# Miniprotein binders against Mucin-6 (MUC6): the designs that were tried, part 37

Target 1, 185 residues: Mucin-6 (MUC6), of Homo sapiens (Human) (q6w4x9r395to579)
Amino acid sequence: GHCSLEGGSFVTTFDARPYRFHGTCTYILLQSPQLPEDGALMAVYDKSGVSHSETSLVAVVYLSRQDKIVISQDEVVTNNGEAKWLPYKTRNITVFRQTSTHLQMATSFGLELVVQLRPIFQAYVTVGPQFRGQTRGLCGNFNGDTTDDFTTSMGIAEGTASLFVDSWRAGNCPAALERETDPCS

## First folded at step 21 (miniprotein)

Design bm5 (from bm1 with E10I)
Fold by OpenDDE base, look of step 22:
Structure bm5 (fold): chain B 185 residues (1-185), chain A 85 residues (1-85)
Amino acid sequence: as target 1 above (185 residues)
Amino acid sequence: SMKRIRVYIIVEGDPEKILEASDKIYEIAEELGVEVFVYIREEDGKLTVVIWVEGDEEKVKEFVERVREILKELGAKVEVEEEEL
């Protein structure tokens, strides 16, 4: 499954459902029992301009009981608040520079993250087949059905992205704004 | 220097009611200068609320105690795990 966060406010789920939102806090991208140590992948959004529609991804966070790995738009990688030199390796996670503009987080448990640093900070999440039907968050549930991707954290299917996205907040956030738009447009 | 700790709080109860109290939790975190995440997790078909907090030991401990009181009033069951950083 492939999930993408592109163009500052566009998301494509594992089931290839595109949507758009505007938020300025941290959201759960991916939860799964397949992630060890209660792991979760999160996305941090912030204002990129003066209008409510000017929001962008500014960091990606992998959070578990043992790690808090942050990849920021400033190319700073931290774990548990400490800056790390690349390549950085934990017991089951490796963060390294893939290209001059891309960082990669590789794992032993079937999660891959590629972060494009410029010109736009973007993220690409890949999960193995073992994650099928076992994912939750903004990236959807990876079950091959796009119609139920907007399932909230409470297990309720929503018809619009705003309530769906808001349900996956992991911080103190204002309400998200939504537009269902093709992320490639 | 004060050591940093991480606390993982698993909260069992009505997730909606717990999340309604999250504003207070965030306020406490801001006051104490600790980093906090509050989110829902599904475990074995059951929804729980997770409170992830990190910071200076003294501040985190104070945070946990204050949050425990809030959760107690809500009738929630709380499990707390600490890790030194």
Scores: ipSAE 0.858, ipTM 0.935, lowest interface PAE 0.5, mean pLDDT 94
Fold by ESMFold2, look of step 21:
Structure bm5 (fold): chain B 185 residues (1-185), chain A 85 residues (1-85)
Amino acid sequence: as target 1 above (185 residues)
Amino acid sequence: SMKRIRVYIIVEGDPEKILEASDKIYEIAEELGVEVFVYIREEDGKLTVVIWVEGDEEKVKEFVERVREILKELGAKVEVEEEEL
């Protein structure tokens, strides 16, 4: 399964459902029992222009009981707040520079993350087949059906990306906005 | 340079009611200078609210005490787990 975070807050879910949202928060991108030690992948979005509809990805965070790995647009990788030289390895995670513009986080538990640092900060999430039907978050539920990918943190299917994304906030931030709410759209 | 700890506050109760208190929880975190995430997790078919907090040990412990009182008033059942980093 593939989930992507591209450009002006565009997301494509594991079930290939595309959507866009406008928000400035940390969001749950992926939760699953397949991630060890209560692992979760989170995405951080911030304002990128003059309009509230201009938001973009600024960091990806892998959080578990013992780790908080942050890959941010300033190109510094930290774990638990400490800057790390690449390649950086734990027992089940390796973060390394794939190219001059891309970093990769590889794991032994079926999660792989590629981060494009430049020209635009983007992220690409790949999960193995063991994750099918066992994911939650902005990347959807990976059940082969695009019609329920907008399932909220409470398990409710929503018709709009904004309500779905808002339910997955993990930080102190305003609610996500629909594109049609933007006066410049 | 003081000891830093990470604590998980695992909250059972009505998730919507607990999340309505999140603004007050974030205000306490800002006052104490601790980092916090508040989110919903699923375990064994049950939804729980998780409050992840990290910072100086003294400040985190004060955060936990103040948040427990808020959650007690909401009728929530609270478990606190300190993670050894």
Scores: ipSAE 0.808, ipTM 0.904, lowest interface PAE 0.7, mean pLDDT 87

Design bm7 (from bm1 with Y8W)
Fold by ESMFold2, look of step 21:
Structure bm7 (fold): chain B 185 residues (1-185), chain A 85 residues (1-85)
Amino acid sequence: as target 1 above (185 residues)
Amino acid sequence: SMKRIRVWIEVEGDPEKILEASDKIYEIAEELGVEVFVYIREEDGKLTVVIWVEGDEEKVKEFVERVREILKELGAKVEVEEEEL
């Protein structure tokens, strides 16, 4: 399964449902029982242009009981607040530079994350088949059907990206900037 | 007081009521200068609100005490785990 965060504000779910949103916040990108130690991926968006409504991806966070790995647009990788030289390994996670512009986080539990650092900060999430039907968050539920990909954190299927995205907030967000959405055409 | 800690607060109760308190939780975090995430996690069909907080030990402990009082008034059950960074 593939989920992408591109163009600063566009998302394509594991079931290939595209949408766009603008918000200055941290959001849950992926939750699953397949992620050990209560693991979750989060995406951080911040203001990116002259308009209040324009936001872009600025960081991806992998959070678990033991780790808080942050890959940010300033090209620094941290775990639990400490900057790390690449390649960086834990028992089940490896972060390394694939090219001058791309980093990869590979794991033993079927999650792979590729981050494009330049020219635009973008992220590509890949999960193995064991994740089918067992994901939650902005990347959708990975069940082969786009009709319920906008399922909220409370388990309610919504018809609009706005309500769906808002339900997946994991941080404090300015209300006006977080409300704008525009599905990808 | 320069020691940094991380605390996981797991809250069981009505998720809608707990999330209605999230604005106040974020206000407390801003007052104290601590970093916080608030989100819902599912475990075996049950929803739990997670409050993750990190910062200066004194400030984080004050955050936890104030948030625990809010959650107690909502009838929520709270489990707290602390880690020194």
Scores: ipSAE 0.781, ipTM 0.889, lowest interface PAE 0.8, mean pLDDT 87
Fold by OpenDDE base, look of step 22:
Structure bm7 (fold): chain B 185 residues (1-185), chain A 85 residues (1-85)
Amino acid sequence: as target 1 above (185 residues)
Amino acid sequence: SMKRIRVWIEVEGDPEKILEASDKIYEIAEELGVEVFVYIREEDGKLTVVIWVEGDEEKVKEFVERVREILKELGAKVEVEEEEL
């Protein structure tokens, strides 16, 4: 499954459902029992301009009981609040520079993250087949059905992105705005 | 120097009611200068609210105590795990 966060406000789920939202807090991208130690992948969005529609991804966070790995738009990588030199390796996670503009977080448990630093901070999440039907968050449920991707954190299917996205917030933020748009258009 | 700690709080109860109280939780976090995440996890059909907090030991401990009081009033079951960073 491939999930992408592109163009500052566009998301494509594991099931290839595209949508757009404008929010300015931290959201759960991916939760799964397949992630060890209650792991979760999160996305941090912030204002990129003066209007409500000017929002962008500014960091990606992998949070578990053992780690808090943050990859920020300024190319700083931290774990548990400490800056780390690349390549950085934990027990089951490695963060390294893939290219001059891309960082990669590789794991032993079937999660891959590629972060494009320039010109736009973007993220690409890949999960193995073992994650099928076992994912939750903004990246959807990876079950091959796009119609139920907007399932809230409480298990309720929503018809709009705003309520769906808001249900996955992990911080304090205002309500998200939505505009359902194909990011490839 | 003051130690930094991380606390993982699992809250069992009505997730909706717990999340309604999240505004207060965030206010406390802001007041104390600690970093906090509040979100729902699902395991085997059971929803649990997770409160993740990190910062200076004294501030985090104060945060935990204040949050415990809020959650107690809601009748929620609370499990707390502390880790030194």
Scores: ipSAE 0.871, ipTM 0.939, lowest interface PAE 0.5, mean pLDDT 94

## First folded at step 22 (miniprotein)

Design cb14 (from bb9 with E26D)
Fold by ESMFold2, look of step 23:
Structure cb14 (fold): chain B 185 residues (1-185), chain A 112 residues (1-112)
Amino acid sequence: as target 1 above (185 residues)
Amino acid sequence: DIREEVKKLLEEARKLIEEAKKAGDDQAVWLLEIAVRLLEEALKTGDPERIAYALLFLAMALITAAEKRGDPKAVELLEKAQELLRKALEENNPELIKEAIKLIKEAAELLG
């Protein structure tokens, strides 16, 4: 299963459903019982231009009861706010650079994350087959059915990306807006 | 010549994976298998930057194994190798990569 966060505002789910949104918040990308210690992967979006609705991905966060790993364009920060030299490891997670522009987080529990730092901050989430039908969040539920990928945190399937995205906010922040049609970006 | 030294180190890393499997050291197997894949990909490009990043990872994998075995000499060599590799990347100086490989090879001999 692959989920991608590209172009500042575009998401493609594990079931290959594309959508876009604009918001300034931290959102839950992926939750699953397959992630140890109540783990979750989250995405941070912030303003990226002069328009109020222009937002882009600025960080990806893995958080569990044991670990907090924040990956941003210029640093990796762990549990106590301390920036870490790469490569970095815990018992089940390692974060390392492949090149000056790409960073990877690999785990022993079937989650992998590749982050492109430049020219645009983008993220690519890969999960093993054990995650099928057992994911929630912005990356969808990985059940092979794109019609229910917009399932909210309350378990309600929505027809619009905005309501779905708003339900996965991990804090009190402005509601996401789906900007008017922009077929190229 | 860096490419040839990396090929030798890659063969050593593969042997250490088999030893770790026999010893039941799942973490060492996991990290070393990643290191082998990174080195193989870096060799295909011949890019010193990718080689240095792959060697940094290999050194971390070997430090993990060395600490589990209680081999502080291997740890010391590997930490120095990482320091050289970081400097090689910072200064764009591939000659420091050659020196780091010598230290990693010495540490791998202590472990295997």
Scores: ipSAE 0.703, ipTM 0.895, lowest interface PAE 1.0, mean pLDDT 85
Fold by OpenDDE base, fold request of step 24:
Structure cb14 (fold): chain B 185 residues (1-185), chain A 112 residues (1-112)
Amino acid sequence: as target 1 above (185 residues)
Amino acid sequence: DIREEVKKLLEEARKLIEEAKKAGDDQAVWLLEIAVRLLEEALKTGDPERIAYALLFLAMALITAAEKRGDPKAVELLEKAQELLRKALEENNPELIKEAIKLIKEAAELLG
């Protein structure tokens, strides 16, 4: 399964459903029992302009009971709050540069993250086949059905992205705005 | 020349993966496999930058293995290699990459 966060506010789910939203919060991208130590991948969005519709991805966070890894445009920060020299590794997670503009987080449990730092901060999430039907969050449920990708954290399938996205907020943030725009535009 | 040397390191890395498997060092296996893939990808273009980053990862992977095996000499060599590679990236100096490769090769031989 491949999930992408592109163009600042565009998301393509594991099931290849594209959608767009504008929010300034931290959202759960991926949660699954296949992630060890209650792990979750999250996306941090912030304002990129003056209007509410100008939002962008500013960081990706992996959080578990044992690890916290924050990947931003300028640095990688871990549990102790220190910027780490790359490549960085734990027992089952590693973060490294592929190029000057591309970072990767690789794991031993079937999760991979590629981050393009410039010119636009974008992220690409890949999960192994063992994750099929066992994912939740903004990246969808990876079950081959695009019609139920907007399943909320409470297990309710929504018809629009707004309520879906809002349900996956990690904190108290303003409601997300939905814009029906083709990610290819 | 760099490409040729990297190919040699790839072969050595693959051997070390097998050794790590025998030793039950799952982390080393996992990391070295990533290193191999990175090097293979870097070789497709031959871009010195990509090669340098791949080698940085290889060095890290080998350090991990070396520490578990209690080989401080290998660790030292690899740390020096990492320093050279970082400098190579900063200065865009392929000669430093070559020097780093020598150190990595020596360390790999110690671990093999």
Scores: ipSAE 0.854, ipTM 0.939, lowest interface PAE 0.5, mean pLDDT 93
Fold by OpenDDE base, look of step 23:
Structure cb14 (fold): chain B 185 residues (1-185), chain A 112 residues (1-112)
Amino acid sequence: as target 1 above (185 residues)
Amino acid sequence: DIREEVKKLLEEARKLIEEAKKAGDDQAVWLLEIAVRLLEEALKTGDPERIAYALLFLAMALITAAEKRGDPKAVELLEKAQELLRKALEENNPELIKEAIKLIKEAAELLG
């Protein structure tokens, strides 16, 4: 399964459903029992302009009981708040620079993350087949059905992205704005 | 030639993967396999920058193995190699990459 965060406010789910939202919060991209130690992948969005519609991805966070790995748009990588030199590794996670513009987070448990630093901070999430039907968050449920991708954290299927996205907020943030558009538009 | 030297390191890395498998060092296997892929990709373009990044990862992977095996000399060599590679990237100096390769080779020999 491939999930992408592109263009500042566009998301394509594991099931290839594209949608757009504007929010300035931290959102859960991926939760799964397949992630060890209650792991979760999160996305941090912030204002990129003066209007509410000018939002962009500014960081990706992997959070578990043991680690809080943050990859930020300024190319700083931290774990539990401490800056780390790349390449960096834990027991089952490694973060490294592949090219001048791309960072990667590789894991031994079937989660892969590619972060494009420039010209736009973008993220690409790949999960193994073992994750099929066992994911939740903004990246969807990876079950081959796009119609139920907007399932909230409470298990309710939404028809629009707004309530769906808001349900996956990791903190107390303003409500997101929705716009159903193609990420490539 | 940096590419030729990297190819040699690539072969050594593959050997070390097999050794790690035999030793049951799954982490080393995992990291070294990534290193191999990175090196292979870097060799496709021959870009010194990509090569340096790949080598940094290889060094990290080898350090991991060296620490588990209790080989401080190998760790030292590899840490120095990493420093050289970082400097190489900062200064855009391919000669430092060559020096780093020598150190990595020496460390790999110790681990083999």
Scores: ipSAE 0.873, ipTM 0.946, lowest interface PAE 0.5, mean pLDDT 94
Fold by OpenDDE base, fold request of step 24:
Structure cb14 (fold): chain B 185 residues (1-185), chain A 112 residues (1-112)
Amino acid sequence: as target 1 above (185 residues)
Amino acid sequence: DIREEVKKLLEEARKLIEEAKKAGDDQAVWLLEIAVRLLEEALKTGDPERIAYALLFLAMALITAAEKRGDPKAVELLEKAQELLRKALEENNPELIKEAIKLIKEAAELLG
């Protein structure tokens, strides 16, 4: 399954459902029993301009009981809150540069993350087949059915992206908006 | 040239993967497999930048293995290689990559 966060506010689920939202919060991208130690992948969105529609992905966070890895445009921060030299590795996670503009987080448990740092901060999530039907979050449920991708954290299927996205907030943030914005923003 | 040297390292890495498998060092296997993929991808284009990053990863993978095996000399060589590679990236200096490769090869021989 491939999930993409592109263009600042666009998401394509594992089931290839595209949608757009504007929010300034941390959202759960991926939760799954297949992630060890209650692992979760999260996306941090922030304002990129003056308008409410000017939001963009600013960081990706992997969080588990053992690890916290924050990938931003400028740095990779781990458990101790300090920037780490790359490549970084744990027992089952590694973060490294492929190029000056591309970072990758690879795992031994079937999760892969590729991050494009520039010109636009974008992220691409890949999960193995063992994750089928066992994923939750903004990346959807990876069951081959796009119609139920907007399943909330409470297990309710929503018709709009905003309510869906809001349900996956990882903190107290304002509600997400569904507004058209310049794809370059 | 750098590409030929990287190809040699790639072969050594593959050998080390097999050895790691025999030793039951799953982490080494996992990391080295990534290193191999990175090197293979870098070789497709021959981009020195990609090569340098791939080698950085290889060095890290080998350090991990070396530490488990208790080979401080190998670790030292590989750490030096990483320093050279970082410098190579900063300065866009392929000669430093070549120097790093020599160190990585030496370390790989110690681990083989």
Scores: ipSAE 0.855, ipTM 0.940, lowest interface PAE 0.5, mean pLDDT 93
Fold by OpenDDE base, fold request of step 24:
Structure cb14 (fold): chain B 185 residues (1-185), chain A 112 residues (1-112)
Amino acid sequence: as target 1 above (185 residues)
Amino acid sequence: DIREEVKKLLEEARKLIEEAKKAGDDQAVWLLEIAVRLLEEALKTGDPERIAYALLFLAMALITAAEKRGDPKAVELLEKAQELLRKALEENNPELIKEAIKLIKEAAELLG
């Protein structure tokens, strides 16, 4: 399964359902029992301009009971709160650069993350077949059915992206907006 | 020729993967396999930048193995190699990559 976060506010689920939203919060991209130590992948969105429609992805966070890894445009920060020299590794996670603008997080448990740092901060999530039907979050449920991708954290199927996205907030943030905006914003 | 030297390192890395498997060092196997893939990808284009990043990863993987085996000399060589590679990336200097490769080869020999 492949999930993409592109163009600042566009998401394509594991089941290949595209949608967009504008929000300034941290959202759960991926939760699964297949992730060890209650692991979760999250996306941090922030305001990139003056208007409410000017939002963009600014960081990706992997969080478990054992590890915290924050990948932003400028640095990679781990549990100790300090920027690490890359490549970085734990027992089952490694973060490294492929190029000056492309970063990758690889794991031994079937999760892969590729991040384009510049010119636009974008992220691509790949999960192995063992994750099929066992994923939750903004990346969907990876079951081959696009019609139920907007399932909320409470297990309710929503018809709109805004309510779906809001249900996956990791903190106290304002409601997400669904607007017709420039795809480059 | 950097590409030819990298090809040689690839072969050594593959050998070390087999040794790591025999030793039951799953982490070393996992990391070295990634290193091999990165080097293979870098060799497709021959881009010095990609090669340098791939070598940085290889060095890290080998350091991990060296630390577990208690080989401080290998660790020292590999850390120096990483320093050279970082400098190579900053200065866009392929000669530093060549020097780093020499150190990585020497370390790999110690670990083999």
Scores: ipSAE 0.853, ipTM 0.939, lowest interface PAE 0.5, mean pLDDT 93
Fold by ESMFold2, fold request of step 24:
Structure cb14 (fold): chain B 185 residues (1-185), chain A 112 residues (1-112)
Amino acid sequence: as target 1 above (185 residues)
Amino acid sequence: DIREEVKKLLEEARKLIEEAKKAGDDQAVWLLEIAVRLLEEALKTGDPERIAYALLFLAMALITAAEKRGDPKAVELLEKAQELLRKALEENNPELIKEAIKLIKEAAELLG
């Protein structure tokens, strides 16, 4: 099962359903009981262009009870807020460079993430066959049926990407003021 | 030739995977299997940069195995190899890759 985040706004689900969206928030890409310690994979999108409607992928986050691994477009990798030298490992997760432009996160539990850092920040999610029918989020249900890939966090199958994507928001979106700081306040 | 030296190191890494399986060292098996695949892909390209990144990962995999076995000499060699590989990547100096391979082979011999 492959799910891709390309061009900052394009998604292709595990069942190969393509869609596009724009937003400035953190979204749940993948939840599954196959991920240990309530793990989830999340994508962070932020404003990327001159137009207010232009957004792009700026980070990918793996979050569990033990780890919060952040891979950012500025090429910094952190775990639980601490920057890490690569290659990096925990007991069941490793993050390393394949090339100067590509990072990989591999796990012992069937999740793999490849991140293209340059020229455009893109992500490619691969899950093993044990995940079939066991996923939720922006990457879809992985059940072989594209008609229900737009299933919301409330379990409702939608016909449009917009309602589906909005239901998978996680965490707080930064306010415009919070993205700018006044050094003299 | 770096490519030929990497092929020899791959055979040694495959032997160490079998040793780790016999020892029940699941983490070493997992990491070394990743390292073997990274080196195999790097060899297909012939790209020294990709080879260096794969060797850096292999060194980390071997360090974890060496620490579990309590072999500080192997850890020392592998840490030096990682320093050389990081320098090789920073300076675009493939000669340092050859030196790092020598240290990795010495460490692999201690672990085998």
Scores: ipSAE 0.772, ipTM 0.914, lowest interface PAE 0.8, mean pLDDT 87

Design cb14 (from bb9 with E26D)
Fold by ESMFold2, look of step 22:
Structure cb14 (fold): chain B 185 residues (1-185), chain A 112 residues (1-112)
Amino acid sequence: as target 1 above (185 residues)
Amino acid sequence: DIREEVKKLLEEARKLIEEAKKAGDDQAVWLLEIAVRLLEEALKTGDPERIAYALLFLAMALITAAEKRGDPKAVELLEKAQELLRKALEENNPELIKEAIKLIKEAAELLG
């Protein structure tokens, strides 16, 4: 399963459902019982440009009870607040450069993250087949059906991206200020 | 010539994977398998930059194995190789890649 965060505002779910949104918040990309220690992937978006409708991805965070790994657009990688030389490893996670423009986080538990640092900060999430039907968040539920990929944090399938995205906010941040349009399904 | 030396390291890395499997060193197996994939991809491109990043990762994987077996000389060689590789990337200097390969090869022999 592949989920992508491209162009600062576009998301494609594990089931290949595309959408876009604009918000200034940290959002849950992926939760799953397959991630150890209550792990989650999160995406941080912030304003870009001069209008409230222009936001872009500024960081990706892997958070568990043991690790808080931050990969930010300033190209500094931290774990639990400490900047790290690359390549870097823990017991189950390694972060390294593939090229001058691409970083990878690989894990022993079936999660892989590739981050393009330049020219635009973008992220690509890959999960192994054991994750099928066991994911939640902005990347969808990975069940092979796009009909319910907009399932909220309360378990309700929504027809619009804006309600879905707002439900996955992690932290104290405002709801989207403009109506976000969903790609036709 | 760098490509041929990398191919030799790739063969040695595959042998070390089999040794790590026999020893039950799951972390070394995991990291070395990533290193092999990165080296294979880098060889297809022939790009010295990708080769250098793959070698940096291989050195980290070998340090992990060397620390488990308690071989501080191998660790020192591999850390020096990483320093050379970082400088090679910073300076765009493929001669430093060649020097790093020699150190990695020596460390791999100590671990073999």
Scores: ipSAE 0.745, ipTM 0.904, lowest interface PAE 0.9, mean pLDDT 87
Fold by ESMFold2, fold request of step 24:
Structure cb14 (fold): chain B 185 residues (1-185), chain A 112 residues (1-112)
Amino acid sequence: as target 1 above (185 residues)
Amino acid sequence: DIREEVKKLLEEARKLIEEAKKAGDDQAVWLLEIAVRLLEEALKTGDPERIAYALLFLAMALITAAEKRGDPKAVELLEKAQELLRKALEENNPELIKEAIKLIKEAAELLG
């Protein structure tokens, strides 16, 4: 399964359902029991212009009980808040450069992430077949059916991207329809 | 000539994958398989920058194997190779890549 985060705020789910949204928050891209130690993949979006429709991806985060790996648009990679030289590894995760413009996070548990750093910060998520029907978040549920890819964090299938995306916000941040003038607040 | 040296390293890396499998070193197998793919892709381009990044990864994968074997000389060689590769990338200097390959080959011999 493939999920992509491209351009400003375009997402394509594991079931190939495209959508866009406008938000300045951390969102859960992917949760699954297949990710060890309560792992989750998250995306951080921030304002890239003056209007609410000008938002873009600024970081991707892998969070588990052991690690908080942050890959930022400023090309810094941290684990648990400490900057790491690349290539970097833990027991089951590695982060490295393939080229000057592309980073990859590979894992031994079937999650792979490719991050394009330049010219535009974009992310491409790949999961193995063991994840089929076992994912939640902005990347959808990977069940082969696009009609329920907009399933909220409460398990409700929505017909609009806005309600779906807002349900996957992590932490206390403004709703996608609200303007935010300070992305760090 | 750098491409020929990388092809020789690929042959060594494939042999070391089999050795890591025999040792039950699943992490080294996983990392070395990634390294082989990265080197094969880099060879198709002929780009010294991409080759250097792939070799940096190979060195990290070999350090994993060397640490399991308790071979500090192999680790030392591989860390020096990584320093040369980072310098090659910073200076855009492909000749340093060839020097790093020599160190990686020496470390691979210690692990074989």
Scores: ipSAE 0.765, ipTM 0.915, lowest interface PAE 0.8, mean pLDDT 87

